# VH-VL binders against Nuclear factor of activated T-cells, cytoplasmic 1 (NFATC1), part 2

Target 1, 183 residues: Nuclear factor of activated T-cells, cytoplasmic 1 (NFATC1), of Bos taurus (Bovine) (p98201r389to571)
Amino acid sequence: PSLPALDWQLPSHSGPYELRIEVQPKSHHRAHYETEGSRGAVKASAGGHPSVQLHGYVESEPLTLQLFIGTADDRLLRPHAFYQVHRITGKTVSTASHEAVVCSTKVLEIPLLPENNMRATIDCAGILKLRNSDIELRKGETDIGRKNTRVRLVFRVHIPQPNGRTLSLQVASNPIECSQRSA

## First folded at step 12 (VH-VL)

Design t1 (from s5 with heavy chain V34W V50I)
Fold by ESMFold2, look of step 12:
Structure t1 (fold): chain C 183 residues (1-183), chain A 121 residues (1-121), chain B 107 residues (1-107)
Amino acid sequence: as target 1 above (183 residues)
Amino acid sequence: QVQLQESGPGLVKPSETLSLTCTVSGGSISSYYWHWVRQAPGKGLEWLGIIYYSGDTDYNTPFTSRLTISVDTSKNQFSLKLSSVTAADTAVYYCARGGYRSDWRAYFDYWGQGTLVTVSS
Amino acid sequence: EIVLTQSPDFQSVTPKEKVTITCRASQSIYSNIHWYQQKPDQSPKLLIKAASKSFSGIPSRFSGSGSGTDFTLTINSLEAEDAATYYCHQYYSLPWTFGQGTKLEIK
């Protein structure tokens, strides 16, 4: 079976399960352009990096946490037209991750392990700004990238159920301003 | 039953590139994580790196500038290239299978038999 | 980088004896550790996953325990074929690392 589209509205809690952002990102992160070097991973306000935890999960199987960049100023949460998540590697990154593409949106996949209490530290995620000329605007999108510079980190988890169905949860971070002029 | 087999030159000259291929038989390479591990003579195991089923990689810190791991799904193979080798790179090299899709636990359930690579002039 | 320190480096043991091998992590890794056995001139073999979960087909005399920083591999009633080097391996944070090994010889 297919997973929910990234623009479907999903709850952060269902039954015993809740997906929570335990440590929020800073309110500002300078995104990098295609032609620039990386600006590093998103950081937390109090130092360190954001963290996410799935509560209520008592099964023994690992799960995958998905992360993509979503809108901050739209009425409904959806993948951001102008920003994509970018995988960060190197000495400062301890969290395994890899990228996937879902309907033209980059998604970072990150482990959630029972032995780690289903908690992940997000030290592997940067933000890439797409050029306006490279963007196929979604229906209803009216802004150009210069004016639409706030994002949210959007996390999803898909939990297999005994009946063979999948329960999907989503939570979005506080807004992040990615423009230099808003620093 | 899954089997892994390393192949490549057993002797490499200093400053050249060490190149190995791991051939996977009895199972598909797709949707698994794949690793390289080495063992210098008389020493312990050293993890070199991983290639995820997405094609992304992570390398152990000393190797980030010299190591490339790649996959060829059509041949059911993955490969290691280690540039600018020295005598310190003399070791038995193992390929190993990691987890499947969401199984991130990085346990190595199948290993190749290992191939000794000697770096000597 | 997380350092795993095993103890002892070497132990000479008698068949039927109970043996424990320890692995200490330089920081908490919760239960993110595996154990491997490597017989002379052979590839490593997975024994224990996630500190305490026996891998498929592993004899019941092998067991693992511990959490946090201190872990133990236990071999009850040793057999001659258990002469090997044993490694712990952490998967909590990159880069993944092995302990230095513990060599067991049967008298």
Scores: ipSAE 0.840, ipTM 0.921, lowest interface PAE 0.8, mean pLDDT 90
Fold by ESMFold2, fold request of step 13:
Structure t1 (fold): chain C 183 residues (1-183), chain A 121 residues (1-121), chain B 107 residues (1-107)
Amino acid sequence: as target 1 above (183 residues)
Amino acid sequence: QVQLQESGPGLVKPSETLSLTCTVSGGSISSYYWHWVRQAPGKGLEWLGIIYYSGDTDYNTPFTSRLTISVDTSKNQFSLKLSSVTAADTAVYYCARGGYRSDWRAYFDYWGQGTLVTVSS
Amino acid sequence: EIVLTQSPDFQSVTPKEKVTITCRASQSIYSNIHWYQQKPDQSPKLLIKAASKSFSGIPSRFSGSGSGTDFTLTINSLEAEDAATYYCHQYYSLPWTFGQGTKLEIK
């Protein structure tokens, strides 16, 4: 079976289910370039990290939360041409995750467990700025990334239904400014 | 039925690299999570690390600088290398199968028989 | 890192007794715990998932309970074949960890 493309517009709520960002990211996160070390995971304003919860799910099976970096200033939400999610590992990260690639977009996969009330803490996600040589301009874009520095965290979940179909939900964070300048 | 079997040298000299392979038969390695666990003689179980089917890994804290877990999907195998071994690394080493795709619960439903590796000069 | 402390370390038991093994986590792990049985010279065997869910094919005399920091594995009417070492294992927070084990021996 095929899942919705990453640029398809999906609701955050359908039937009994709602995918919600319970703790939003900070409005600024300095992304790292491939030529420098990591800038760490995206954080929340009051300390800690963003969190996401799937409401209305009463089944016993775990699900996978997907995370990718999307546009903030486009008419339609789509994968960002200049930024990708980057998996953070190490002593300070407690959340399991792994990367996948969907149509040239990195996607971070993260557990949603019924025993944790389908809530995930996002302590494992950083933002990587792509090299200009690796950027492919999308339809309508005229800039190679110097002006397009705002992103959103985009979360998806795919819920198997009894009829064999899959119900897909998406929610995007508040915008995050990724420019090199300190705020 | 799925079977896991560890293989590799049973004796390794101090400061060298311990290398083991887990061969999976009766099932595919793809879309599962794979683990290594060890047990020193007379002691309890110690989780070493996981490899996701994406190739990403997570390792237990004392092993982050010495342990490498890898997968060869064409041979239906995954392996471990533990560098700079000492007598403290003498143990029975188990490979284990974790969950499938979205089953993140890290339970181990199939285990290898275990292989004793002794670190001695 | 989450430490799991089992109690007792060792217990000599009589068939048909009710046996209780405990596991205490150093912080709340909700229900993120599994139980394993390891008989002498054998690989571990999964008994209980997610604190209380019996794994397929496990005898009904085995049950698990608890949440938060305190967990219990119960063997309601012990059989001689249950002589083994039992381990709890948490999957709440990396790195995943095991308890030190509880060895049951038949009197």
Scores: ipSAE 0.820, ipTM 0.911, lowest interface PAE 0.8, mean pLDDT 90

Design t3 (from t1 with heavy chain A106M)
Fold by ESMFold2, fold request of step 13:
Structure t3 (fold): chain C 183 residues (1-183), chain A 121 residues (1-121), chain B 107 residues (1-107)
Amino acid sequence: as target 1 above (183 residues)
Amino acid sequence: QVQLQESGPGLVKPSETLSLTCTVSGGSISSYYWHWVRQAPGKGLEWLGIIYYSGDTDYNTPFTSRLTISVDTSKNQFSLKLSSVTAADTAVYYCARGGYRSDWRMYFDYWGQGTLVTVSS
Amino acid sequence: EIVLTQSPDFQSVTPKEKVTITCRASQSIYSNIHWYQQKPDQSPKLLIKAASKSFSGIPSRFSGSGSGTDFTLTINSLEAEDAATYYCHQYYSLPWTFGQGTKLEIK
């Protein structure tokens, strides 16, 4: 069966399992436009990068951590209309990752390994700003980009169960204010 | 049984582009991660880069500006291009399978036989 | 970048001896290490994955151990066919790196 849609409400804990953000991102990260160079990866307040851990998992198989950019100001958490996760590569990045697209939302896939206690350092994720006019002109879009500049990092993990079903967990970061250069 | 085979020119002139192809048989290229590894004569193994099933890549630091790894799923092949070569790029080049959508451990369970590429004027 | 330092670089060995090869990481990599064997003029062959798990079809005389920064590959009773160069390989942090190799030769 298919995995839950990205706007579906999911718990951060279920049974023995809990997905937690152990180190939160800074409250501010300048996103970049498609026409600009990257602004680098999201950082943590005390230096370094955010980290995420799945607690309660005792099996031997690796899992995949998903990351996408979600809303910070809406009543319900959903993929952000104006921001997307962007994969960061190069000498400053130690964490493997690759991008996927789910219903027009970029999702970054990152390893969770039992030998690393199911903990990942998120040094591979930047934030891309989409052009306000491109989004605001879409049929059905009611948000205004200049008033919708706060995001959250949204993490998911899908844990296969013995019965063939999948247990899915989600956790969202503290809000991040994304600043852009003027014009 | 999965089998990997490197192919391409064995001699490349300095400043030109080294180009190799790895042909995968006995299995599909999809859903796996693919690597290039090289070994200079008399030296150890050096990881060059990976291409994920998504098409994204990671390259070893010295090669980020010169290396391109790509996939042609219709031919069940993936390729290496290394630009601006020098004598230091003379090596045996291996293609390898390592990693999978559900298994991130990057162990190289299948290797090509290796192909020597000499960079000489 | 994580540096893996193997010891020794080279060792002459006698059949039936117990041989140990060490690999030291420049920082903790937990158990994120694999071991490979490369015989002359051949491609590398996976021996041990995740520090201690033997790969399919590998003789039981090969074993791996260690965690953190110090790892060992052990050949319990050496056979003449084990003359080869052995490499450790870490998958903890990009870029993934190999040790410099340990060459075993039969006396």
Scores: ipSAE 0.845, ipTM 0.920, lowest interface PAE 0.7, mean pLDDT 90
Fold by OpenDDE, fold request of step 13:
Structure t3 (fold): chain C 183 residues (1-183), chain A 121 residues (1-121), chain B 107 residues (1-107)
Amino acid sequence: as target 1 above (183 residues)
Amino acid sequence: QVQLQESGPGLVKPSETLSLTCTVSGGSISSYYWHWVRQAPGKGLEWLGIIYYSGDTDYNTPFTSRLTISVDTSKNQFSLKLSSVTAADTAVYYCARGGYRSDWRMYFDYWGQGTLVTVSS
Amino acid sequence: EIVLTQSPDFQSVTPKEKVTITCRASQSIYSNIHWYQQKPDQSPKLLIKAASKSFSGIPSRFSGSGSGTDFTLTINSLEAEDAATYYCHQYYSLPWTFGQGTKLEIK
């Protein structure tokens, strides 16, 4: 079975399950260009880092949390064409993660462990700004996207079901302004 | 069953680069996490780093500037390079296998026999 | 980094006795701990996963318990072949770390 495309609209709740952002990211996080180097991980408003939890999961098997950068101002949430998630590493990072590519979108994979009550602290994700000139508009995209500087952290989880199907949940953070803070 | 075997020089001079290879048999290197762990003589275990099945890596803090872990899927091997070695890097080096894909528990279920690397002039 | 401190460092025991090894974490790691057995001149062997799950092929006399900061590896009835050094290992946060080890000798 194939997993849903990243531009598919998925619920955050289904049956007993709920994918929830427990701690929201700050409203501002300056994205970096590839040539600039990382500006660090996205922080939380209350301090620390954003966190996500899958509620209602009672199985003993770990799951993989997926994180990608999505649009904030479109009618339907989709991967942002001009921003990508950036994997942060180093001594300041405590959460294991690795990067995957899904439909030309960078996706961070992060552990969801029953041992941790299916919670994950997101201290491993930065935001990369792609050069506008290097981005070709995809079908259905407009040039207005080039001016969009707001993004969302989008989290997905795929839960295997007894019938062999996969239940997919998605939740998006509050919008994050990725440009300089307005004075 | 899966088997791991470390290979490389048992003697390295100070300031040189320690290079080891872990050959995996009886199973694919893909879809698993792979680790390097070392043990100084008469001491405990020390985790060095991980390479994820995506090819991404994480290293223990003391080794971030000196350690490189890589994978060669065509040879079903992954390797360790530790630069600027000193006597403190003398140890038995183990390669180990972690979980499969969504098994993020990062246990080491299969180990190589270990290879002693002595750093001496 | 998270520091794991095992107790005791060394223990000499008689066969058939119950052995308890403790591992204390410098902070809560929930149940993100594994236990390994290492015999002399051998590589470590996985015993317990996620604090309490026995790995395949491990005798039932081995068990793990605990959560938060205090964890225990128990050998219900020690066998001569259990002479080894045992290590706890946390995978709660990077970098992953081991306890200093507990050496068990059989009288």
Scores: ipSAE 0.929, ipTM 0.961, lowest interface PAE 0.4, mean pLDDT 95
Fold by OpenDDE, look of step 12:
Structure t3 (fold): chain C 183 residues (1-183), chain A 121 residues (1-121), chain B 107 residues (1-107)
Amino acid sequence: as target 1 above (183 residues)
Amino acid sequence: QVQLQESGPGLVKPSETLSLTCTVSGGSISSYYWHWVRQAPGKGLEWLGIIYYSGDTDYNTPFTSRLTISVDTSKNQFSLKLSSVTAADTAVYYCARGGYRSDWRMYFDYWGQGTLVTVSS
Amino acid sequence: EIVLTQSPDFQSVTPKEKVTITCRASQSIYSNIHWYQQKPDQSPKLLIKAASKSFSGIPSRFSGSGSGTDFTLTINSLEAEDAATYYCHQYYSLPWTFGQGTKLEIK
């Protein structure tokens, strides 16, 4: 069976499992345009970088954590049309990752290892701002969302179940202001 | 069984670009992680970089400005280009497989035989 | 980067003896370590996966243990064919690094 769409509402906990953001991102992060250089990875409010952990997982197999940029002010959380996750690389990045695209949304895939208690440090994710004109032309959107400069980091994990099904969990960070006015 | 074979010039002049190709047989290059590792004569192992099954790459810090790893799925190959080489880049270069996409443990379970590349004028 | 320091650098042992090689990480890497064997003029070979799991086809005399910063590769009852250089490898954080190697010689 196919995995849930990115606009599906998923729980953060089910049965013994809980996907939790252990360290929240800063409330402000200046997103960059494609024509600009990267502004680095999202940082944590307490210093360092955000972190996520899957609790209650007792299996020996690693899992993949998915990260995408979601809305902060919509009634239902969905991928943000004007912001995308951007993979950060270089000597300051310690976490392995790679990008995938799911229904026109960039998704960063990050390892969750039992060896690390299923915890991941998110030092590999920046935020890309898409041009309003490009998005409006492609999707025909005139939504108020084009003026929405707040986003959330959205994390998903898919856990194989003994019955052959997949259990999917999701958790979203606190809102992040991504406007150029933000510090 | 999966087999890896490195190919390319064994001699490269200083300041030139070292180019190697790893040909994978007995299995698809898709859905696996692939690595380059080198070993200077009489020295230990040094990880150079990875190419993910998505085509994304990560490089070891000393090589971020000089190293490019790419994949050609049509040929079931992935390659290494190391620019501006010096004598310090003389080594046996290995390509290696790093496991399936769902296995993030980044072990090297299959290795090529290695190819010696000497940097000399 | 994380530095892995192996001990000893070299040792000469008699067949049937128990051999212990240690690998110490500059910081905690939990159990994110692999072990490789490299015989002369050969490519490295994966021995131990994720600190304690023997890779397929590896003799049972090889075992791995440890967590945090201290790891051990043990060869229980050394055989002549085990003459090689052994490397630990961490995959906890980029860049991934190897120990400097331990050369094992058979008397």
Scores: ipSAE 0.922, ipTM 0.954, lowest interface PAE 0.4, mean pLDDT 94
Fold by OpenDDE, last read:
Structure t3 (fold): chain C 183 residues (1-183), chain A 121 residues (1-121), chain B 107 residues (1-107)
Amino acid sequence: as target 1 above (183 residues)
Amino acid sequence: QVQLQESGPGLVKPSETLSLTCTVSGGSISSYYWHWVRQAPGKGLEWLGIIYYSGDTDYNTPFTSRLTISVDTSKNQFSLKLSSVTAADTAVYYCARGGYRSDWRMYFDYWGQGTLVTVSS
Amino acid sequence: EIVLTQSPDFQSVTPKEKVTITCRASQSIYSNIHWYQQKPDQSPKLLIKAASKSFSGIPSRFSGSGSGTDFTLTINSLEAEDAATYYCHQYYSLPWTFGQGTKLEIK
């Protein structure tokens, strides 16, 4: 069976499991365009970087945490059409990651290790702003979407179950303003 | 059983580019993490870099400007290019296999035999 | 980067003795450590995964323990074939690093 689509609404709690954002991102992070240099990783409001933890997981096998950029102001959370996650690399990054693409959405894959109590520090994720002209060529995008400069970090984890099925959890961060900082 | 074999020149001149290839047999390149590790004569092990099964890479800090790791799935190979070499780059170079997909433990369970590369004028 | 310091650097032991090799991390790495064995003129061999999990095919006399900053590789009854250099390896944070190695000789 296939995994849930990125626009599906998933719970953060199920049975013994809870996917939780332990440290929230800052309310503002300037996204960069493809033609610009990276503006670095999203930082945490409390200092450092955001962190996520899967609670209630007692298995010895590692899991993969997925991160993508979602909407902040829509009725239903979905991948943001005008923003994508950007993989940050270099000497300032401590967390391993690699990028995948799911239905035209960039997804950053990050380790969840039992050795670390299934906690991950997100120091490897920036935010890329796509050109409005490119996205507006797609059907279904609205002017409201174009003007929406707020995003959320959306985290997913898929947990294999003994019955052969997969349990999927999702949690979204507080909104992040990706344009100009408000005074 | 999976086997790894390093290949490339054993001698490289200073300032030139060291190029090595790791040929994987008995298993697919896909879905695994692959690493390069080197060992200077009489010294310990040094991790150089990783290529993920997505094709993304991470490099150790001293090599970020000189090292490139790539994969050729059609040949079941992955390669290392280290530019601007000096005598300090003289070492036995190992390719190694890491975990499978969600196994992020980044161990090296299979190693090549290693190939000595000497940097000398 | 995280620095791993092994102790001792060198040890000469008699067969059947118990051998203990320690690895200390410059900061907590929880249990994100592996152990390798490298015999002369050979490639390294994975011994222990995630601090305490024996790799497939490894003799039961090898075991790993520890968490945080202090880790131990133990050989309960040393055999002549165990003469090698042993390395600890952390995967807690990039860049991944190794200890300097412990050379074990058999008398």
Scores: ipSAE 0.932, ipTM 0.960, lowest interface PAE 0.4, mean pLDDT 95

